# Designs tried in a protein design chat: VHH binders against p49116. Part 244

Target 1, 238 residues: p49116
Amino acid sequence: EGPLLSDTHVTFKLTMPSPMPEYLNVHYICESASRLLFLSMHWARSIPAFQALGQDCNTSLVRACWNELFTLGLAQCAQVMSLSTILAAIVNHLQNSIQEDKLSGDRIKQVMEHIWKLQEFCNSMAKLDIDGYEYAYLKAIVLFSPDHPGLTSTSQIEKFQEKAQMELQDYVQKTYSEDTYRLARILVRLPALRLMSSNITEELFFTGLIGNVSIDSIIPYILKMETAEYNGQITGAS
Short names: E, the ipSAE of ESMFold2; O, the ipSAE of OpenDDE; V2, 0.75 times the mean of E and O plus 0.25 times the DockQ between their complexes.

## First folded at step 13 (VHH)

Design y57 (framework vhh_enristomig; at its last look DockQ between E and O 0.02; V2 from the best seeds 0.00; counts 0 for: pae E 12.9 > 2, unsure alone 62.8 < 65, placed apart)
Fold by ESMFold2, look of step 14:
Structure y57 (fold): chain B 238 residues (1-238), chain A 119 residues (1-119)
Amino acid sequence: as target 1 above (238 residues)
Amino acid sequence: EVQLLESGGGEVQPGGSLRLSCAASGFTVSSNHISWYRQAPGKQREWVSTIYSGDRTNYAESVKGRFTISRDNAKNTLYLQMSSLRAEDTAVYYCATLSEYLRQFGDYWGQGTLVTVKP
């Protein structure tokens, strides 16, 4: 029994590589994204309900939802990451490639559509002024999704998701009592997360830094890493 | 300097199979993601398949289940195994690196290899 999340689960402080380069490069983008991924996975690991599901179920959940958690993290940390600047630079490069060549591939257009959807999601969350408590509950709702194929313990996962939804409702009603429809406006943003492609996220943010491995294959390793090992092993010499 | 050389194209009957190769130099195929694209006459170039540096693969919906992308790290070569070929698969096939759009390199495309599905 008890609350699904505590105040310790609201803290979500992303530390960026320093200094920010004069021109954005793949190393800076990949290191920044890796730090967010680590923070997101360790946030999930810290939740007692997540721990209670057992290691195989936990790994399966994170493999299924890591991109949604990562996308919520991008929205939450968009300003500290300078995400708008990163995405604008990528869009300008892609547009120049299409314009200079009379031909373009479906992949480039697919990537541009994905970037646009990501920008719109982050903008909508900023417009709503989503706070840290709300982000924590939204991440829990995404994490404890019973819909993913191949999961065991689906009924328990669904109960945790319902608890996260209840706790978000209680928080919003208490904290934003003058804004009757705030919960509804927040919840209608969640379906956009299922539009985000994990393969395109990997190509945008993780190409080159991870080497020959995919995010899906390293999730068990990330879930076992201590924070000091991550900072020395993945973030490099900054 | 990145160089890509496609080969293995030719004429094939509907339902047939063909294997394309892309020999790479100037970068390591195991350390980069690399893709196949195709372009039919009078149409825009379209994406076909990608192999990620970690061996994950992705395919356009029109070729899923019929095409298989793979690589041979010892030969630094990318492959596209095509089966159940159809008339709409007729195109010039190119290999290219996707990392160009993030690293601000110029476009890295091969010269292409023609695949014709007839009769």
Scores: ipSAE 0.000, ipTM 0.188, lowest interface PAE 12.9, mean pLDDT 79
Fold by ESMFold2-Fast, scan of step 13:
Structure y57 (fold): chain B 238 residues (1-238), chain A 119 residues (1-119)
Amino acid sequence: as target 1 above (238 residues)
Amino acid sequence: EVQLLESGGGEVQPGGSLRLSCAASGFTVSSNHISWYRQAPGKQREWVSTIYSGDRTNYAESVKGRFTISRDNAKNTLYLQMSSLRAEDTAVYYCATLSEYLRQFGDYWGQGTLVTVKP
């Protein structure tokens, strides 16, 4: 009935572990990424339209799009996270591993290409100076994607995606009235998100979640988590 | 290298008190968000309390007013002061960052510290 997103859904504040260690390690990177993932999933579950789809559909949607949401979050929080410093540390580690012949050359190439695609995406968003409202609607557009295999309620999901697109259009036309092509420039960035591998994202950012722990396995739990438990982990003053 | 080690558990009577400790190594307690979790036999782990960077605190409703989370920066140690203990507080207590909490899905928590409240 009302707008898809409220002003509360525009607020997206990442609280980083601090201080940043003198030499970055997998634990600091994993903690930072876990906080961003948790924030992203709680953001999604707070949307009334998302809740209306029901638990099974919510789980399926987030499992399908968490990497896109996470990547948008990395771009939005790149400065707070010092993402360029984190990526440089990962690249340095990978280059040292190649020299010691500890990793497959094919695997290293895939990971390096992923990092370059991620850097290009984040740079393009920074150059466009995407604001908080625009990020919120872009996240809603990727969240309410009706085209993932195995989804039920696809007509309702498509309705919510269309609503997100229309509200983004209204926002951009009113806020950036002199820039006729801004919306088009923003929207053409989205397809790149689906070219990024969720498996490589897990390897880069969540290597501290050892053993058989995967993002797929934790998603249902976080989506069922009570607000008090969520707030206990991540919702603090910055 | 980075580790959080719990201690201080034991047996108490209802209404009693205990102080739990969580010693950090390779990790600075004073500037990070750290939580206490607990797990009773046959139950999933549940959140108890968090202290945020900047010393703001949150508590689960079931422990609010009875438990106090704090830190000693010089010792790089987190504490949970428990008072007015009840039978339902019986559990193994763990301290964790968010990433360590998520590792529970692989059963990678440490041994924790056992608190038993005897009626």
Scores: ipSAE 0.611, ipTM 0.817, lowest interface PAE 1.3, mean pLDDT 87
Fold by OpenDDE, look of step 14:
Structure y57 (fold): chain B 238 residues (1-238), chain A 119 residues (1-119)
Amino acid sequence: as target 1 above (238 residues)
Amino acid sequence: EVQLLESGGGEVQPGGSLRLSCAASGFTVSSNHISWYRQAPGKQREWVSTIYSGDRTNYAESVKGRFTISRDNAKNTLYLQMSSLRAEDTAVYYCATLSEYLRQFGDYWGQGTLVTVKP
């Protein structure tokens, strides 16, 4: 009955591998992406409403929206990640694949367009100067999306999404009272997330996992991890 | 290609000590968070310890005060010094980065190194 999110859910601090190598190899990219993925999953797990939906529903939700959450995370952590550098490195690695004739022309186009869409989305979010609260609420809105196929408890999910939307609205009205249309400008960015392919995202950022593991298959295991293990992997807090 | 090779396992009596090594290739251990995991017979794999890129360390409660994680940057090697070993520490021990940890869920596991604590 209380708020969907608290101040504790606003914190979203990604720690990158350090030092950054001069040449960003596939491992560095995959490791960075893995950290962001874990952080995003841990964030979702920290929401009481998310926990209340149960393990099966939670898994289904995250499977449906992990790409959107991940992308929002990329946008939010773009500076810390040096995302532009990472994307450039990805493109360079793709060039090698192209030269080796491993990709079709159509696939190359799709992948390059995806990279462009990612960059464009992150740039648009930076331009809007989205703050930590707004990101938290946006992530909640995409997390509690009832319109994915195969979900259970859709009514409850919808209620949580509405609550997230309302809290975002209240926050924006309170914090940015002079900008009457800020909420609308923020929300209209969300459709761009659903234009992005989760498969291509997985290929770009998790190449080291390809062939052995899919993100879809890993999600249940991540969500079952103990909090202490999460902290041990990411924050160092125990 | 990223490779991790664990070694140093063996049989030890309760209260004894053992030092495990994890030789890394394909990435720099000092630039990554790298962790020890263990899997006891019939149990799920569990997190043991992490050394972060900034040299911070963290431990599972069950091993805190008994185990010490460290690394040699020149050798690109991770270590786990285990002391006051108990029967419940018996397990195959693995090292992994976070990304490698995720890969392991895809039915890819390193060899690990077996630690057996028994009288």
Scores: ipSAE 0.457, ipTM 0.777, lowest interface PAE 1.2, mean pLDDT 90
ESMFold2 (binder alone), look of step 14: mean pLDDT 80; pTM 0.811

Design y58 (framework vhh_enristomig)
Fold by ESMFold2-Fast, scan of step 13:
Structure y58 (fold): chain B 238 residues (1-238), chain A 119 residues (1-119)
Amino acid sequence: as target 1 above (238 residues)
Amino acid sequence: EVQLLESGGGEVQPGGSLRLSCAASGFTVSSNHISWYRQAPGKQREWVSTIYSGTRTNYAESVKGRFTISRDNAKNTLYLQMSSLRAEDTAVYYCATLSEYLRQFGDYWGQGTLVTVKP
């Protein structure tokens, strides 16, 4: 049996919309987020172990973890996205919504806490200087989570998660041999991803973008897209 | 606000040709990835072609060699030149960006432009 991930799964290149607008607007932010979401789902779909679980299991796994994959993608692509600038623009948009009394005080608090947690997570990952291999394995650990309700084949999913953990350990021990506790430092970051609401992520990054259809509703269709259509949307020809 | 408006559809005989247009506003065609999709009655929406920022293009296998995607930067317009048309090319044709694709998913697509290839 070969490794869970190949070198092709380490490559994660986000193509930003161009040209950059003079002032950041909702359309640019949502387009950037949509590209990252598509890239993340294309990445998951390309894993042979993921494909082997079958369509129903694939859909259930991605529905359960898309927010965690998306957040890891935001951290990984923070520099190319100028994420700090995007978050500042979102905060400005929220301030305008507050002034118009469109959100309750409790909801405003929840959204601001979400932004704070996202900033702290991205800063933690940047401080740890997480590399491309480490991100690929962290995404795999999140993807192959056997503990989501309603999953079938949980034993096989757990096996793939354990394989991802072992391959990450081998990589870190070889590459960062001088830092005995690096793996532990990285892994303790993952539980924070589950504290972030997928509903709030939709409001911040996908508001007004997907009409009456939620991200959970479009996931099965994106996963069933032809490879050429996937490439046409997010990768382009080599 | 981004808006894309399709036109150029009509009736054509098998083996004929048509050129579809997609006029863009609030959005620069030369700098963005833009795709053509189609949907026949009772069938799923399918991707047809994409022109990427720059000059790269990609096509669905069913239309490769018969359709050509292009743009006119001065008119801010996307085109799909269709040749050797077949009965199975009969569909409503839509142009979309990635965000427009997600936003108009399901039954929320614009009206598009109808292409009918007579049997």
Scores: ipSAE 0.013, ipTM 0.409, lowest interface PAE 7.7, mean pLDDT 82

Design y59 (framework vhh_enristomig)
Fold by ESMFold2-Fast, scan of step 13:
Formats: sequence, structure tokens, C-alpha cells
Structure y59 (fold): chain B 238 residues (1-238), chain A 119 residues (1-119)
Amino acid sequence: as target 1 above (238 residues)
Amino acid sequence: EVQLLESGGGEVQPGGSLRLSCAASGFTVSSNHISWYRQAPGKQREWVSTIYSGNRTNYAESVKGRFTISRDNAKNTLYLQMSSLRAEDTAVYYCATLSEYLRQFGDYWGQGTLVTVKP
């Protein structure tokens, strides 16, 4: 009966570790990425429709789409993160490692292709000047994806996805009334998210996690965190 | 708390063997990319070997065929088996948990263990 998302779901504020180091290091990158991941999962768990699906379904959905949510978050927070600087530093390191024969050429190629796809995605979103409402609905569309293997309640998930699509259409048509094709240009960006490897994302952004546990294994824990514990993680105060 | 503790260093004759150990706390060796580095007196720290989370291994040309990197998942410990040791292998040996793609950004290093090869 009510809207899928409220104005509170549009607010998406990433607090970066401070101060920024003079040169980038894995600790800074992983801490920044972890804060974004926690922010993204807290955003998802705050949606009443998401809560209504139940704990097991919630875990399965986030396990299936965390890389898509994270990548949308990287694009949305690219300026706050100085993401282009981070990616340029990684690319420079990889190019030097190839020249010195320090790393497997095949594996470096896969990582370089992933970074290129990520940069292209973030650039396309920046060129479209995607706003906070549009990001919120795009995240909802990928979250409520009924087509992941192993999901139950797929008809209900599909209804929530359709509701997200309808509310995005209504918003875009009212806000960008002179740009008849804006919605189509936005939606055709989404399939690229599924072409990016969650394993490579994990290695690039989460290699410094204590215990080096998989994102898949920590998702149930993060989704059950108390608000105070969550706030400690996203500010580094815990 | 992430902690790496190297052991097994000592004095050895040329052609001898040593096994270095790196005991890990606060992280899992089987799911990490873990490397051995060494630093000789007055020289830059140099990469020696890496074992990847998928059990692939890689070695510096200077040690290839003489050193073997391995891990014991049950003991959460990394090893470096060194054979046919030479005077130029004399160095402090360090273990580090680093991404193979972000080696320059590695934050977790052990204290080191001294290996001295004396005739």
C-alpha cells in the first residue's frame, strides 16, 4: 500500500577513515570498502519490504547481490572515496608487476579487465548524473532480483522489484520530464553489474579483513547486527 | 588482532637445510595469499615466495628449485623449506599476508627470523 522506499532510504552517507594516507595502502582501501559494504547492508535491512521476506530469504538475496550493491555504492560514493585515485594506483601497481614478471600474467589480465569494467561503469553513472533517488531505486531493483538460483518466495520478490521499477519510472518522469529516454539509459547500465566477478571484488577491496573471511560467510552476521554495533563499524569507533 | 610470528632461523653451513615457520593468529592461512620476503644487511627487502589461496605457488628465480613454500591448515602455519643454502641466502626472513595484486600495500608483517649461512 505504501511506497517501497521512504526519503530515509535516499540518504546514503559514507564516512571515510581519517586522515587519508600520503600513499594508498591495503588497510585504508579495505577499511573504506568495509564501511561501504556495512552501509549498503544496513540500507537493505532498513527496507520494510526486505524485512517482510524473512531472515533466510534476506540472507540469500544479499549473498546473491552484494557485489552489485557494493558496485552501485562505489559509483555513488566515488568522489567521497577518491575511487579514481584508488583504481589508478592499483592499475599502476599491476602494470609495473607485469613488467617485472612478479605476478601471473593471466590472473593480472582478469583483474585488469575487472578494474576496466568497474571504471567504465562508474564513469557511465557519473556522465548520467544519477541522483540519490535514482541510486536508491537501482539498489532496490538489484536487491529484489527474483532470478538468482536457490531463492524461495520468488513471486513476492518479483512484485517488490516491479514496485521499485514503477516508483523509479514515476520519479524520473516527474523530475526529468524533458528527458524522455533517461530511464532507459539508466536501466541498460544494470546488466553490466552481473558481469563483474564478486571474487575479484573481494580480493581487490577486502584482502585486509582480519581473519580474511569470505563476504559470503559474514553476511548473516552483518544483517543481524544491532544498530549501535553497526554504527561503530561504519565510523571505525568499535 | 592479526599476528605473524616467524621461527626456525639459525646458523647453517653452505649446502645445508632449514625449515622456517610462520604461526598465524587472527587470520586463516588457507584462505589468504601469504608470502616470504627476506632482507640482507644493507639491502632492500626482496620477495622470495608466495602461496596463493588456491594452493598455487610462485618463487623468485634465485631460490627456485631450492626453496619450497607450504602451509598446514590445521596448525594455521606457513612454512618455507630451504635446501642447498648459499652465503647469499643470509638474511632476516619475514612472512607477510598480502594480496598478490596489492603487494606494495601489504600491512601485515611478522618480526622476522635470522638465517645465517657460514662456511
Scores: ipSAE 0.000, ipTM 0.172, lowest interface PAE 11.7, mean pLDDT 81

Design y6 (framework vhh_enristomig)
Fold by ESMFold2-Fast, scan of step 13:
Structure y6 (fold): chain B 238 residues (1-238), chain A 119 residues (1-119)
Amino acid sequence: as target 1 above (238 residues)
Amino acid sequence: EVQLLESGGGEVQPGGSLRLSCAASGFTVSTNHISWYRQAPGKQREWVSTIYSGGRTNYAESVKGRFTISRDNAKNTLYLQMSSLRAEDTAVYYCATLSEYLRQFGDYWGQGTLVTVKP
C-alpha cells in the first residue's frame, strides 16, 4: 500500500562519456544514447511495482514503451547531453545531404519530421520547467500503460498507472498550488510521445542495430541481465 | 571509411567447430557495439550475436549455448567461436557496427566468410 515511487526513483543522473569531441561523431552520440537507454531501463527495473508484474510482463511493457521512456529521458537530460547541439549537427548534415542528393528525399523528410517532433517535445517540457518528481511520474505513467496489445495482467498494470496519475496530481497540487492548470498542460504533452517512430530513434541514436535487429528485440535480454553485469554496461567496463 | 574483414570460414562436419574473425579499421572494437550476422542462401540476413561496448554479450536463441562472441582489444578484432555446428548454420557470416540509417552513408558490411556444414 505504500507510494508507487520513492525518492530514489526521482533521482535520474546521466553520466556522460569523456569530454564531448570538437566534431560530433556517431560513436559519441551512440555511447551517450546507450547510457541513457540503460539508465532508463535500470530506473524501470528498480520500481517494486514493476518487479511484482514478473519478467514476461516487464519485457512486454518495456518493449512497448522504450521509445517513450527514452524520449522523456532525452528531454530530462537535454542540458547534460547538449542535445540541442547534437540535433543541430544532425539537421545540418541532413540539409547538406538533401542539397547533394546523397540520400532518398523521402527518407530524409521522415527523419527531419522526427527531429522536429523531438525538438518540439523537448522545448515544450523545458518551457513548462518539468521537475524531477514530475518526470519520474510521467515515466511511470508511460511504463504502466495497460493499452498495449498482447499484455497480460492489464488490470494490475492499470492500477499502477492510476496510482502514478494520482500521486502526480497530489504532488503538482501541493507543489504548484497557484497554477491550477499545470497538471493538464503536462499530461497533454504525453500523446505526442506515441507519434514518434521508434525505428527512426534507433537510426539516429544507436550504432549496434542493423537490418532486422532492433532495440525491441534486444530489450528482453537487457532486462534479464544480472545486476552486476547490467552495472558493468552503465559504467562502460570492457 | 569503416572497413571490416571477416575470415575463418570453411567446411566442417556436423558437430564440428570453427572460429571466425573480424578485423576492424576506421573504428575501435572495444568502445563500440559490434555484431555478427549471417545469411543463408535465399534467406534474409539474420542477427547472430552482439558484444556491447561495456563487454556484455547477447545471442540469438538458435545459437545460444553453442556460439561465443569475444574481442581482442589489442588486435582490434572481433571473434565468433562456433561449436556443435548444424546444417542450418550454413551461411555467409558478416560483422557490422552501424544502424540501418547510418549504413546508407557508406558500406559498413564486410565481404563475409562462408561457413558450410556438410554431413
Scores: ipSAE 0.000, ipTM 0.170, lowest interface PAE 11.6, mean pLDDT 80

Design y60 (framework vhh_enristomig)
Fold by ESMFold2-Fast, scan of step 13:
Structure y60 (fold): chain B 238 residues (1-238), chain A 119 residues (1-119)
Amino acid sequence: as target 1 above (238 residues)
Amino acid sequence: EVQLLESGGGEVQPGGSLRLSCAASGFTVSSNHISWYRQAPGKQREWVSTIYSGGKTNYAESVKGRFTISRDNAKNTLYLQMSSLRAEDTAVYYCATLSEYLRQFGDYWGQGTLVTVKP
């Protein structure tokens, strides 16, 4: 039985629409987020343990955790995305919407609170200087969560999660041997991901899709895509 | 207000050529990755080709060497030059960014442009 993840699963390279427009708009943000979502789904699809669970289980797992994977991806790719600039543009839009009375004050408060939670999470991950191996294993721990309602094969999912935790521990102990509490500091960040509303994530980053499709409805189609077609969408380069 | 409008389809004999156009409004083609997709009767949507913002291109194996994706930045228009057309290329062709592609997943596509390769 080999490791849960290989070196190929540590690589996570997001290709952004370029150049970034002088004035950010819904299309640019939605396109950027869609690429990150696709990259995250592609990452999950490539894991042999994930494939072994079968299509129905795969769909259920990703539907349950896509927001957590997406948020980890936002933190990991924050520099490539210029995430702070995107969030500032969203905040500016929300402030203008308040002044023009286009959105309710209560809804704007909920959205702004979500943005603050997201910024705090990304800042905490940056402060901890999480590396590519650590991100890969954190995503695996989130993906192989046996505790979501309605899941089948929960014993096998739990075994994969425990394997992810064990391999993360081995990595951290060898690579950061001088920092005995690093693993604990990293793992206590994960519960915050489940406090992030997937509905508000959709409103912030996938506004262009709202009203036509939901991320939940898209997931089965992305997971069924042929590898060549999938790669055609996300392997762009200048 | 982002819109992509396909045109240029028609009937052609095997071995013939066609050039499809995709006119963009509400965003700049040179700033985005834009793909061509097709859907033949009774089949799932198939990715055909992508041109990336940096000018790099990618193609499905079935069309590699026969199709060429390009853009005219001044006209804000994407093209698909199709040569050596085969019966299997008969389909409705669509252009989309990734987010536009996702928007139409699990629902019907817009009109697109029909390409029919006759025997």
Scores: ipSAE 0.354, ipTM 0.685, lowest interface PAE 2.8, mean pLDDT 85

Design y61 (framework vhh_enristomig)
Fold by ESMFold2-Fast, scan of step 13:
Structure y61 (fold): chain B 238 residues (1-238), chain A 119 residues (1-119)
Amino acid sequence: as target 1 above (238 residues)
Amino acid sequence: EVQLLESGGGEVQPGGSLRLSCAASGFTVSSNHISWYRQAPGKQREWVSTIYSGGYTNYAESVKGRFTISRDNAKNTLYLQMSSLRAEDTAVYYCATLSEYLRQFGDYWGQGTLVTVKP
């Protein structure tokens, strides 16, 4: 059969709502994050192998891996999002809260540790100069993870993951032929994604969702969106 | 899905008492920080009280000594016992999981419960 991903799946273009406001606010963060989440889910649903698994399996896979996909998206889109500026502002706010003894130190510490793990991950990807093809295949590897509890069709999912790994290997070996260990350096970054708390990601980036809905609850809705409705969400048109 | 549902509001005379309840689902009250906030018509939302995951409690100066925050871990429910109520306590009361990162910008869960202190 043909490749798992086509050139259309390598293209990953995030459109931001507006220039970053002078003062950080939950509306801007949530809108920016929601656009990235919708883009990530649309990317996944457009893969023929993903479609072949069926609706129930698709929903289960995305529910299990959305945080990993979202974090890879944050790293890939860090520049266009001005992510470092957003995270620095959040860290400054948390440090001031600790100094003023206004908020629980334990929760602030958990959130700060999450932000530092996220910064470290994004910095490591930037230092490796991960390209668009590499990001696409890393996303495919985490999407087609057969090891999440409750999954059906695990043999087929595993085959798609192996296909993603083989195609990434082929690409890296041909494109970066002089860097013998590049693939290994890239792949050892992936376990860190599972150390990122989805609950903390949700609090940091999605606390402004209308109706106080969880990401878990909206995933089936997003995956069933008509193309026009989806385009309205990712472009901010309504 | 994480949800908080407030109840127990009503009309009382000055000096009276009310107990507000906040039923939690989708998370455990004993492992989270949970707060009560209130909003009077035409005013900004103000913090009233917090119970921290470790059981420590804190109160706004205006309610200290009159209000008591507590939880029932078995029922997964938060309470606010209000005594010596004053006209200035008239507001819609909300419970919220404390967002330590975005508290000043955050959304608060639930429809709230109205408390009216009539002279």
Scores: ipSAE 0.000, ipTM 0.133, lowest interface PAE 13.5, mean pLDDT 80

Design y62 (framework vhh_enristomig)
Fold by ESMFold2-Fast, scan of step 13:
Structure y62 (fold): chain B 238 residues (1-238), chain A 119 residues (1-119)
Amino acid sequence: as target 1 above (238 residues)
Amino acid sequence: EVQLLESGGGEVQPGGSLRLSCAASGFTVSSNHISWYRQAPGKQREWVSTIYSGGWTNYAESVKGRFTISRDNAKNTLYLQMSSLRAEDTAVYYCATLSEYLRQFGDYWGQGTLVTVKP
């Protein structure tokens, strides 16, 4: 049959809020993160194989893996986001909270460990110079994970994951033919995504707003959006 | 808290023009992304246009070149200038806040205003 992903699924262009403030604030960080989350869910929704699984399965898959998709998106868009600057601002806020005894040392330690894991992951992807095709297939491998509890249609999900793995292997072997161990170096990075807490990601990037809802509660609504609605919200193009 | 009130709908002949308004309270138009949607009888709601907080605009292909979205920050009001109207533009038009900050897409909708294009 045809490939799991088309060239349109390789395109992943984040439009940042403008203007960028002189000092980063929680609202700028939250809007930037929300744009990336919307872009990531729109990307998943656009895959024909994903659509073929049906609405209930789609919702369950994205609820299970949104943090992994989001983290891959952070790594891919790190430069356009100035992610290092965002993380530095968060670290400064946490250090100020310690100085003012506003947060417990144990909580600060958990959050700092999460930030260090995130920085290490993004740095490793940057050092490997992961390209757009590789990111697209890594996201597909993560999205089509058959091993999350409570999933139905697990055999079909596994088939799509294997197809993603096969197409990634073919791409890497053809494009980076002189680097015999590149695929192995890329794939060993993926388990780290599951060690990162979705709750801490939500707190770091989606906090500071009164009455904000959990990511889990908005996923079904985002997935029901028309393509034009996604494009209107996440691209910002005139 | 948030209220959106659409107005300006009515009957018009093909090729005519209408200007829709959306008066906002409980949020600031200039600080948020705001969209126009429409729903024709028996159809799902369709996105029409968005103006972003930064002033950028985007349009559905079916209305591009015919409709213009704008806002008046002092009046906290959103507008949709519609020209060269066609029978297929007949619908109830809604304005909605699609705020990424609140993480509740489509949570704040107005009551709608009816536009009818009759020959």
Scores: ipSAE 0.000, ipTM 0.130, lowest interface PAE 14.7, mean pLDDT 80

Design y63 (framework vhh_enristomig)
Fold by ESMFold2-Fast, scan of step 13:
Structure y63 (fold): chain B 238 residues (1-238), chain A 119 residues (1-119)
Amino acid sequence: as target 1 above (238 residues)
Amino acid sequence: EVQLLESGGGEVQPGGSLRLSCAASGFTVSSNHISWYRQAPGKQREWVSTIYSGGHTNYAESVKGRFTISRDNAKNTLYLQMSSLRAEDTAVYYCATLSEYLRQFGDYWGQGTLVTVKP
């Protein structure tokens, strides 16, 4: 019947804390990341198909894919966030930590490899000049992934994913009609999202903020927030 | 160091008024979305009000028309003006940004400011 996503799902506007400090600190990075996380959760909650799956199923989906949604959000908002500057500051901090023997060399190596993978992903998306409609549908494709362990209603999830794929195809073919292979170039970027560790994302962007509690364990609370409270965290819009 | 420090709480009679303050250091109140939360004895924390970077405000239905959130950009301070206070407004009040909201799951929220409305 109607489309999976509406024009309201294309709008994805991150408002950054300001002013940007002279030296990047944990608070600025964590606040920026928290805003992106909440914006991503708000985006997912606003999709009627997502709500139709029921609370248990939709919570399980977001718990499984929050890192993929967050990473797509980082790529989409890279310019607004000055993400390259944030990552450079993190790299400098990590290099100083290894020189001072504060962190193990193996751990630093893992984190540096994650940063490299993140930069390569964001660079590939920038090179393809992915637009807001394309980002919305890519987020929908990763959100409605039927292949995560423990999911119920996998046939319905797969149907929503296929609907997202079809609507993305229609959009790309109409908007970029002269680039026959654009859709294929976009879709082959998605598997890289599953190679990035959610634990390392937590260390890079949430820097001990939540202590021994993981982001996936917090997600049910964020998704259960009442609409007015949720809107109060994200936007000034009615 | 970045922090938010709450003050202004106390004991009041039903129907009374109080003004709470939230002094920010290390970041700018006018460029951030900042919320007031409260936690009553034996209850879960609840959202009370938010002022957005653009100056727009939003309120929980339970406090709408009675509470007013505002800021003083020169003092880098957030305020919550509370009027027509009720016994159910008795709580510890906290101000927080989004990252501080996440921090609460790690039990990092500070002391807040206590408001007691005596029956």
Scores: ipSAE 0.299, ipTM 0.667, lowest interface PAE 3.4, mean pLDDT 85

